# VH-VL binders against RecQ-mediated genome instability protein 1 (rmi1): the designs that were tried, part 2

Target 1, 235 residues: RecQ-mediated genome instability protein 1 (rmi1), of Schizosaccharomyces pombe (q10160)
Amino acid sequence: MNQTTTLSTELTELGVRVQNRWLQSLLDYLAKKHSTGANTTPQLVMQYLVASDIRESTTSEGAAPYIVSEQHNVRIENTMLLQIVRVREIGISIVNQLEYLNDLEELKKLKGQKVIRLVHDESGDEEQNDDDGLTEAQDAVQKGSELKKMCRLILEDSNGQRFWGLERKPIKGIQLSTKLGTKLLVKNVLVRRGVLMLDPNNTTILGGSIEEWDKDYFPKRLIEELKGELSKTKA

## First folded at step 12 (VH-VL; from y3 with heavy chain F106Y)

Design z2
Fold by OpenDDE, look of step 13:
Structure z2 (fold): chain C 235 residues (1-235), chain A 122 residues (1-122), chain B 112 residues (1-112)
Amino acid sequence: as target 1 above (235 residues)
Amino acid sequence: EVQLVQSGAEVKKPGASVKVSCKASGYTFTGYYIHWVRQAPGQGLEWIGWINPNRGGTKYNEKFKGRATLTADTSTSTAYLELSSLRSEDTAVYYCARGLYWSSSYHFFDYWGQGTLVTVSS
Amino acid sequence: DIVMTQSPDSLAVSLGERATINCKSSQSVLYSSNNKNYLAWYQQKPGQPPKLLIYWASERESGVPDRFSGSGSGTDFTLTISSLQAEDVAVYYCQQYYSTYTFGQGTKVEIK
């Protein structure tokens, strides 16, 4: 069996149907990078897949079988591969979200300044690496997970169809800081009024991102979007 | 072996259009982007745009939007750059280059065509 | 647009000596999510197209001699030729592919 066919089969078992041309291109790259192209595993392929645009990397077989926005009280039985286009926290006030995001932005600036200072002060004083700053940033990211109540998602399938997803129950890993382009496997999901009802039982996070979407989005662009929404609500 | 073979040199008048071809071989044509880059005589490199041969998706440098048209023929594994409303400043060697396709990210160019000289003169 | 600035514009180095070319980006080309620098180095000889030397700031393209190395992160990058050979006479370009595609102005390397 051709390595491509074997990998494709294994990936299908994982709920991912890859386009052959994409897979071949990836294999060519991996062969170039690693002298032993023979050791490509499905797991390795998945690392690249979750970083891809599924519209280009996957087939329509993992897409929604119909126009989701037109469906009501329908259960989609097939496993869909979806990517997150947008995340909104709808269980927390926009004002509280903005406060949180502004705090994060300030923390990032402070960390960036410390790193720049550390590179320039190659002078010999053994100042104790206050590992405390990395812990605070990790704590801030953890605090973000604590602020999670309920997210609304814009999702996209391999055909480019976009539709809403709503968390019925909190899904670990879906939060305001979730990377855009994160891949989800959604199975046996109920559609109500054109919205996917998402919960931990029907949604698996594969991870990844689309770099073009995610780059410089969090938190700066998100803050701008939320400010815009707040202004519209006051008008 | 991966090869990109471009069409021959062109001489055009101001206001005319030029179409340059880039024939790809030695790899799956639809598995990579084709980028176009130009280089004016004695100058640096300027990116024009890319095409995804698989779906025909394109992205252009804003400087060339409206004047540059990228196309691809998958049956012949050939990419085309058409540049309209030519000016003397468009005199350059035009290169096609292969870009990686496996991610949604921007990619470096691993293979290049030999280049096509386009001369715009009155 | 991210502006790439190389230094020096020209470099004359003796055979067997080290050549160092610097490239600075106006913005960081480091993507935090994958910790990769979206920077490449190309070699262009007269009458030839550019040739890829280094990608991701430090990864050497297949077939490129070990004397070529790339280093740096964020906004500051360096191409090093550890021992200059006669065949290394060329113009070298850095390229960012973090946001669109832009090139440095080039550095001409000659034998002193």
Scores: ipSAE 0.508, ipTM 0.807, lowest interface PAE 1.5, mean pLDDT 89
Fold by ESMFold2, look of step 13:
Structure z2 (fold): chain C 235 residues (1-235), chain A 122 residues (1-122), chain B 112 residues (1-112)
Amino acid sequence: as target 1 above (235 residues)
Amino acid sequence: EVQLVQSGAEVKKPGASVKVSCKASGYTFTGYYIHWVRQAPGQGLEWIGWINPNRGGTKYNEKFKGRATLTADTSTSTAYLELSSLRSEDTAVYYCARGLYWSSSYHFFDYWGQGTLVTVSS
Amino acid sequence: DIVMTQSPDSLAVSLGERATINCKSSQSVLYSSNNKNYLAWYQQKPGQPPKLLIYWASERESGVPDRFSGSGSGTDFTLTISSLQAEDVAVYYCQQYYSTYTFGQGTKVEIK
């Protein structure tokens, strides 16, 4: 039993059906690099696989079995490997999302500066009333948390079919900052009106990204996309 | 051993087209991208585009989009560059190069063909 | 397009001495999520195609002698030949692969 067959079998046990030509290309690269120490494990291969485009790295056995957008009240019992194309927060207004993203960018600029700040003790300042205060966005930034209620995802399978996924319950790791191309294993998912109904029980986040999609995306390009979506909802 | 063998030198007149071949051996042809890069006399290197021989997908440098056509024949393990509407400034050595397949990122080129001189003159 | 600028355009170095080639990109080629610099170095000898020396800014390709090393991050990169040999006479190119593919203009290395 050769190395590619053994690794493919082990990866299939993890829910991932790799393309043999992709695996061979990776193994050739790793052998030249000498970083493997002549030892390539399925765990190491998974690290590269989650950073790949599954349209190239995996077979159709992990794809959706039919055209998802045409289905209603169907359960996909088998495990699918999917990658996230887009994340959208649909439980919070676009205006508040833009405020959050802009505030986050301002915070990054301040942390990137090496200017020493003087602390001013102005005990004469009166606190304004509570209603003068923090938006959802400002509160999230101050608490160091994600701005999150409910996400809708654009998902893609190994055949390049794209379809919607909706969070029924919050899935930790899915938020506006989730990297594009993040890999998911989805099992026993209900399809309602062409949308996958996601929750923590049917969704496992493998991580990763598609670097071509994700580079320079969050938050600047997301801000521009949201502004465009906001403009389309105006008359 | 990985090898990329290109077709011989070409002499063309302005307005003509040229088709350069790149025959691959020593590896699984459909498991790697083929890139095309040119080098004008005394000049540096300029990327033209890539083809995925497995699915036939292509991507072009915008400078060459509309004039360059990349194809591949998996039965002969051969990639082709066709460049149309030739001008004198297209005089260059044209290289094919192998790009890695395992990542979604843009990639460096690990093996190169010997180059094909295309001369465009009246 | 990301513009790659090399310096110097040409240098002459005595046999056994250190050669240093700089490459500057017009924008960062460091992807912060994986901490990799999307930069390669190629050697091109007269009448030959380019040969890959270094990838990910500092990783040597198989069969490349230890005297070749790459360093730098973000926008500023260096190829160093620690002890120049006769066979190292060539033109050296840096290449970014962060966003499409662009090459520096080349640096010709000669023995003084």
Scores: ipSAE 0.492, ipTM 0.761, lowest interface PAE 3.1, mean pLDDT 86

## First folded at step 13 (VH-VL; from z2 with heavy chain H107L)

Design q6
Fold by OpenDDE, fold request of step 16:
Formats: C-alpha cells, structure tokens, sequence
Structure q6 (fold): chain C 235 residues (1-235), chain A 122 residues (1-122), chain B 112 residues (1-112)
C-alpha cells in the first residue's frame, strides 16, 4: 500500500479527509527534512494539518453539505472540519474587552522590557531558553478564559463557505485569544437561522492556526477591530 | 527529478507585452505554488507574485498589480507570466520558482527555472 | 514591506577561511506561535538561478554542504561558510517570507 493511501485511511478514521496532493507535498517536505527514512505517522501529519488551510489540505467531504446561511432548524449529522476565521465575545461589553486587551498589551511590553534588561545585565553564557514568549502567550490565553462568557465565531469549511457559529454553552479553548485558523471538528450540530449552535458535546478543538491570519493579530489587530465596531455603534 | 523549464529570451518594445512560460515536471503540479521573481542586470531579486495552480488563486506584489498576470495550465503543467506596458526598467531575467504550500503561511522556494531574459528596448 | 539589508555588499575571503554574511530585517520575521524564523538564504552563481541553501533561518536544504550554516532570530541573521571553497564564489541573498517576499540586496563572495 502506498504510504499516502495508508495515511489517508488512518486520518479518515480520525475524522479528517486529507487531499492527496497536499499529503504528497507534505511527505516530500518531510523526506527532505528527515534524511533518515523515519515513518511518517498520522499524528505527525495532524500537526501539519492543523497548521494548514483546510481549503487546500482537506476534501469537500468534511465541508458543510448545505448552504448553512439558508438553513433553519436543520441538524447536520456529518462531521465537519472547520477553521475559525474570527472570534467575538458577545457576553461582555466591547469597552470591557478593550480594557482587558489594553492591559494585556501593556503587560507584554513590560515583560519585553524586562527580558531586554535581563539580557543586557546577564552577559553570562546561559542559553536562557526563549520559552518566555510561549509562556506569556499561554498566560494570556489563561487570563482570557476568565473573561469568557459567550463567543460568536465566523467559521469556514473546506469549500470556503463562511457561516456563523454561536456557543450555546461555553467551550473550553474558545476565547478572544484563540488563534485564528484554529481547527474544529463539529458533529451533529443544529443550525438555527443560518447559525451553528455550538457546545462541548458537538465541538472538538483540534488546534492549530492559519499563520497568515494569526500573525500579529492578537491583541493589536483585535483591538483595532473592536474600536472600529464601537465607533460604528455610536454612529 | 523536479524541473522547471522556462521559455526563451524575449526582446520587446516599450508599451508591448511579454508572456513567459514555465513548464514543471517531476512532481504533482497542483501540489505547489509557482512564484515569479525577476532580476535586473547587476541587481537583486524582486518578487512579482505567486499562483496556486490548483484553484488558480494568485497574489501579486503591489508594484506589479495591474500589469502582471499569472496563469497556469494544469493539463500541461505550465505556468505563465504576462507583463504588459513594458518599460526599459522591466529589462530583467525572469525566474519561475516552486513554492511549498502545505503550510497556511508563505514558504520558501526550493526549485528554480533557468530564467528568461526579457529585454525592453526602443 | 519588510526591508532586508545585507552586510557587507562584497566579501573577499581566502580559501579555507570563514566567510560571514549578515542580514537584518526591518521587522521581526519570527512567528511566536511556532517559534520559526521565516528566513531563507540563496546562493546564485554567475549565469545561474538562485539555489536554496538555508530555510527557517538555520535548516540546510538537502545536498547543501555542512560548511554552510544559518543562525539568528527575530531581525538579525547570519550565513556562515566555515571553510570557503572555490565553488562557493557567488552572490548570496537572504529572503524573508514572513509577510509577502522580499530579498536582501545580495552579498558578493569572492576569493582573496
């Protein structure tokens, strides 16, 4: 069996239908990177998949079977692979969100300055693992969870159809700091007035991001977007 | 073996258009992007744009937007760059290059065509 | 647009000696989420297209000799040739692919 076929089958069991051309491209890359014929595992492929654009990496079989915006009181039984285009918190005022985000930005600046100062003072040889940036992002994500009430999402499927998702119940990991392009598996979801009703029972977070969307987005670009929304509401 | 073979040298007058071809072989054509880069004589490298042969999606450097047109023929595994309203400053070697696309971000170029010299002279 | 600036513009090095080329970006090309630097190095010999040497700032392309190495992070990057060979005479370019694509102006490496 061709390695591509075997991996595709295994990924299908995980609810992901990968494009063969994408998988082949990835395997070619991995072969270049790893001179040692290490067997590519489905888990490794999934790490790259969640970092991909599902419009390119997956088939239409994981897409919405309908025009979602035209559906009302319909349950989609199919397991869909979706990616997050935008996240909005709708249970908290925009003003309070902006305050929170500004505080986060200020904290980041302060930490950055401290790191710069520490790097300048400790000319000693210890390779301080730049793990601090990841820890800051993780801390920011943890703090963002405390402000979470209810999120509205713009979701996109493998066909490029965009539609709304609304949390009926809070889903852990969906918050303002959630990376854009995060992949979701959504199964047996109810559509009401063109909106997916999301909850922890029908939504699984796979993770990842679309780098082009996520780069430099949080919190700076998000703040700008929220300010824009606030200005429109006052007009 | 992965190969990108470009069309031959072109001589054009100012105001004319040129179309350069890039034939790909040795890999799945729709599995990678094709980028176009030019290099003026004795100068550095300038990115023009990319095309996704799978869906025909394109992105252009703003400098070339409106003058450059990227196309791809999947049946022949050939990419094309058309540049219109040519000026003397467009005299350069034009390269096609293969770009990885498995990531959601921009990626580097691993294979290059041999280049096509386009000379714009009155 | 992210501006890439190389230094020096030209470098003459004796055979077997170390060659060092620097590249600076006007903005960070480090993506914090994956901790990767979106930087590549290319070698261009006279009359030839560019050839990929290094990607992700420090990963060598297949078939590239071990004497080539890339280092750096954020905005400051370095290409090092540990022992210059005659076949290494070329122009070297850094490239960022963090936001669109831009190249350094190139560094010409010659034998002294």
Amino acid sequence: as target 1 above (235 residues)
Amino acid sequence: EVQLVQSGAEVKKPGASVKVSCKASGYTFTGYYIHWVRQAPGQGLEWIGWINPNRGGTKYNEKFKGRATLTADTSTSTAYLELSSLRSEDTAVYYCARGLYWSSSYLFFDYWGQGTLVTVSS
Amino acid sequence: DIVMTQSPDSLAVSLGERATINCKSSQSVLYSSNNKNYLAWYQQKPGQPPKLLIYWASERESGVPDRFSGSGSGTDFTLTISSLQAEDVAVYYCQQYYSTYTFGQGTKVEIK
Scores: ipSAE 0.433, ipTM 0.774, lowest interface PAE 1.6, mean pLDDT 89
Fold by OpenDDE, fold request of step 16:
Structure q6 (fold): chain C 235 residues (1-235), chain A 122 residues (1-122), chain B 112 residues (1-112)
Amino acid sequence: as target 1 above (235 residues)
Amino acid sequence: EVQLVQSGAEVKKPGASVKVSCKASGYTFTGYYIHWVRQAPGQGLEWIGWINPNRGGTKYNEKFKGRATLTADTSTSTAYLELSSLRSEDTAVYYCARGLYWSSSYLFFDYWGQGTLVTVSS
Amino acid sequence: DIVMTQSPDSLAVSLGERATINCKSSQSVLYSSNNKNYLAWYQQKPGQPPKLLIYWASERESGVPDRFSGSGSGTDFTLTISSLQAEDVAVYYCQQYYSTYTFGQGTKVEIK
């Protein structure tokens, strides 16, 4: 009982109001994993939190206080914990986006083939942790997507309310390759016509993902979605 | 200690419905999902669906959609599986299992009920 | 649906010998973002429910003896019993929980 309360308090100081039942479930898991009573830190909990669905892991205190879609020229003063449901680049043509994404997919295939070939040819003894190559490829995909002008987001709060967020200014880390389910802290945000006006001053990226949403999404599923959107515009 | 205790064996006729219960204890009932898995005699394991006891949200295997209904009573920490339009092929041991949900994704089952034999016979 | 295929269907091993069970998934169950394999192994003894042995492909459940180990990544996984004991006679199932839930057909381990 005492550890849960302490951790909850510390997380609240970080702007996250965690559900006690979720935290308890996590602590039970961690106790299973770590036979040695390793002290669960708030930082460790945060790593799991950003990988959670905030509808399950957090309280309504971090949710939007209003029906956002019904608000106009209203500032939400409360800090909200949100998760990204979708990202769209609206400053670049869909055609150009598709070209970029197809190139990325081809690069990924080439890298995957090279890694498979390297693993087959290096039947030699050195246990070099091949973990670095996949991480480098992921980092390269994250670093390489300079294709950003202005993003529109579908955001979701802990109550499951979904609403639009629009970048007024580019936010570093918000791009087409941004993991779905990425957690954001949004504070003092202006709502115009039901849309959150996002900028670097009011938006902090906590990170993470919702695995169910993010698995196999980028770039393959995104390409499919964009193709679908393009076809509707021509129809 | 975490325990899942299921209801006793059932014998049903084709076309009937069966409702199996799973009483959970030793943990916070609303902090975990309850999964249902069945095993036909001499066969493997088949996932039926899960329920979130907290929100009542459910997900079903497409094979059981429309026939399986998952419910949970938080006051008694009991989950229920109702299967309708029973057929001989539904003869199986039905298990409830605890699923972790601290992650946003599907997770493994760490505790299982003892199983409930449902026999469908004319 | 991801199809899980185990091999062999049955295995007879002498006491104290190594038992190896393979499991193949029709699709990768590796999540690239966290580098975890969404694969579990269960042991089922006659008349009992399945018991969790291994999760995340290689992590042992609490109380599981050290002789049990899981390995593999992506689509190919292995459960190893380093020294088979009499109490290890059971059917073993692999499970993916990457996309919904599917199980292998099971491998029966017996003493030779």
Scores: ipSAE 0.399, ipTM 0.773, lowest interface PAE 1.7, mean pLDDT 89
Fold by ESMFold2, fold request of step 16:
Structure q6 (fold): chain C 235 residues (1-235), chain A 122 residues (1-122), chain B 112 residues (1-112)
Amino acid sequence: as target 1 above (235 residues)
Amino acid sequence: EVQLVQSGAEVKKPGASVKVSCKASGYTFTGYYIHWVRQAPGQGLEWIGWINPNRGGTKYNEKFKGRATLTADTSTSTAYLELSSLRSEDTAVYYCARGLYWSSSYLFFDYWGQGTLVTVSS
Amino acid sequence: DIVMTQSPDSLAVSLGERATINCKSSQSVLYSSNNKNYLAWYQQKPGQPPKLLIYWASERESGVPDRFSGSGSGTDFTLTISSLQAEDVAVYYCQQYYSTYTFGQGTKVEIK
């Protein structure tokens, strides 16, 4: 069959309802970039799709079936493709989050300095723990395990509808450093008081981002947003 | 073959408005952004704004916000730039250009219209 | 706004010689998440609209001859014409597309 129909069918089997005009514009671009005889795979399309804005790249068949904020005790059985607009840690004070983010930046600067020195030594390519406490802090930073209790998300579907998602149980890969625009497949999710009740069983992280939202966001703009939220809660 | 064909030259008086058209062919009109760029005589390029023909979303260079209006008619595959309150410094060649939107970021312009000279003169 | 500054404003180069155009942005146009530089180069011949040459700082558009190459990262970029041809007489513009769109002021390339 033709390339767009075949790819659309294959992507639908992965839970993604791709928009044909978006797919065609991507295929036109890839044809310029890739040589004769190369076939575009669903996996390659998915790589571009997770970096896209699903309002352009997917159809409303993967969107929420109704106005989510108006629903109570309803289960959305179908699979939805959603993108993360914002991530907030709600189980830890904003002050502690700001301290954490500043500590992360200091540790990254120190590790960068250490890595530069080790590269010049030729013997510094090992990725084991350092004898100092910096490696332990950096390991916790990489895992996101030191500062996470429960995240609340602003989610958006292909129609541009935004709604809240709340972690009922920790989902690995959801933390303050999660890229804005990260794509999620959400299936069989309970909606309570207009909020999607997320857990590892109903949420699959596809990855990706929305570049305009995410560039220069973590940690700089997150810090600024948290400072602004702190000042409003004191008013 | 992708083509962007613009309307003909215009001569306007200060204070008037002008509407330049850009007829697209050879591709799916709603699958790409249309950008507008101008070039004053002997000068460089200045981006005016873009329109998403599929949803009607627009973004403007702040210099032109309030004076420029971008529209699109999907039934005729035509994009429009209207520039109001014309001044002599608005004398320029106005180009439409196609922008990719499969990415969530701003992208470069792969095809350009032939340009439309707008002259603002008493 | 990200200001794009080109140098030189004009240059004259003998046929077959190398032409080098520099472009500097007022802030980085490198997006760290995908490691791409959001910079394009356009060629504008007299009486014609601009034509895309290079995107992502170093990738040639289809149909653009191999003698055109782009390099650089972050804030400093270069367009090189390795062996100038008569048809390369034009004004060349860099453009950032990291945050909205701004163009350099242009560099006129002529045959010496």
Scores: ipSAE 0.488, ipTM 0.771, lowest interface PAE 3.1, mean pLDDT 86
Fold by ESMFold2, fold request of step 16:
Structure q6 (fold): chain C 235 residues (1-235), chain A 122 residues (1-122), chain B 112 residues (1-112)
Amino acid sequence: as target 1 above (235 residues)
Amino acid sequence: EVQLVQSGAEVKKPGASVKVSCKASGYTFTGYYIHWVRQAPGQGLEWIGWINPNRGGTKYNEKFKGRATLTADTSTSTAYLELSSLRSEDTAVYYCARGLYWSSSYLFFDYWGQGTLVTVSS
Amino acid sequence: DIVMTQSPDSLAVSLGERATINCKSSQSVLYSSNNKNYLAWYQQKPGQPPKLLIYWASERESGVPDRFSGSGSGTDFTLTISSLQAEDVAVYYCQQYYSTYTFGQGTKVEIK
């Protein structure tokens, strides 16, 4: 029995339709790799797939069925496999986002240096609320949490069509730090004014990235992009 | 058995162009990238670029942009490097090499062609 | 552009002894998201094309003898031949594939 045919069938049951040429090249690599062995599971293939560019690894059966930007009040019932091109926070000002990102960079610099650290003052038994008057960015950094309210995504399907996705409800794992190229399964999604209306019930995060897009992106290149958007707003 | 068989040696004059072929066998041609690397006499290795035979995409080392053209013919499983405006400094052995495909990242080269000597002399 | 620098330029080693080749990159080739070093080693014997020895800094290609090993992380890498044999006389190249492709200048290994 053809191993690629068997695996393709099993992957389709998981919602993913792979190109045979991609799968064969992966299996050839894995067969040479002594530590992995010859018994390849669909779960192992999925780990490599989420690190791939779906334009190379998957078929158009998982793509959008039409030009999304031209649609209004249409429901896409099919499961689509998509990859995240960009993430933007639209519920928080760009200035506040830049403050958050700069504070993260400053915090990392302080942790990387051998400097005197003040742990606490005289009284250490009481719950201290030291974040009074702090900005949203300073609160997020101090609490160790992500700065998030509402994200808009640029999404791409296996055919290279790009379109907008808007969070209607917060989806865990979608934030400014989300890796570029993260794979999503989107099912039964409403399209409004050319935009996919995303929520936790119609969106499953598979993970992964596209390394060429994501390397050295967060936070430095994101900061540069946001600064560019801020200056463009004035024009 | 994976094989990459390149065309024979070429002698060219400065200002001419050369086209080197790389015929692949023993694997699915569209399932891998083809890279080109050159080695001047007594020198090290220099990456020129890659072509994706599946989608036709290319990427070039900045040093060669404008002079190098990578193409592929899937019907014959053959990749080509064309280098124009040749100079004496282009005298080198030109290799094709197979690059892995399954990842979205840059990957190493697992099989190499035998090399094609291109000599540029007046 | 990531510059790869090898040391030494040439190395003479007695048969059966250890050969050590160093490779330093101008910036890290470790991708923290997958914890892999995007570093390969190639062997090139006279009149032959390069041959892949090591990938991901430390993983041996199929058919490569156990005496070849790679180590290191980030910016500093080492290829070790634990017991040099006559057939190991070659030029050795490191290559990064973290961001495009660059090769070290090569290290010639010969018998003392």
Scores: ipSAE 0.472, ipTM 0.765, lowest interface PAE 3.1, mean pLDDT 86

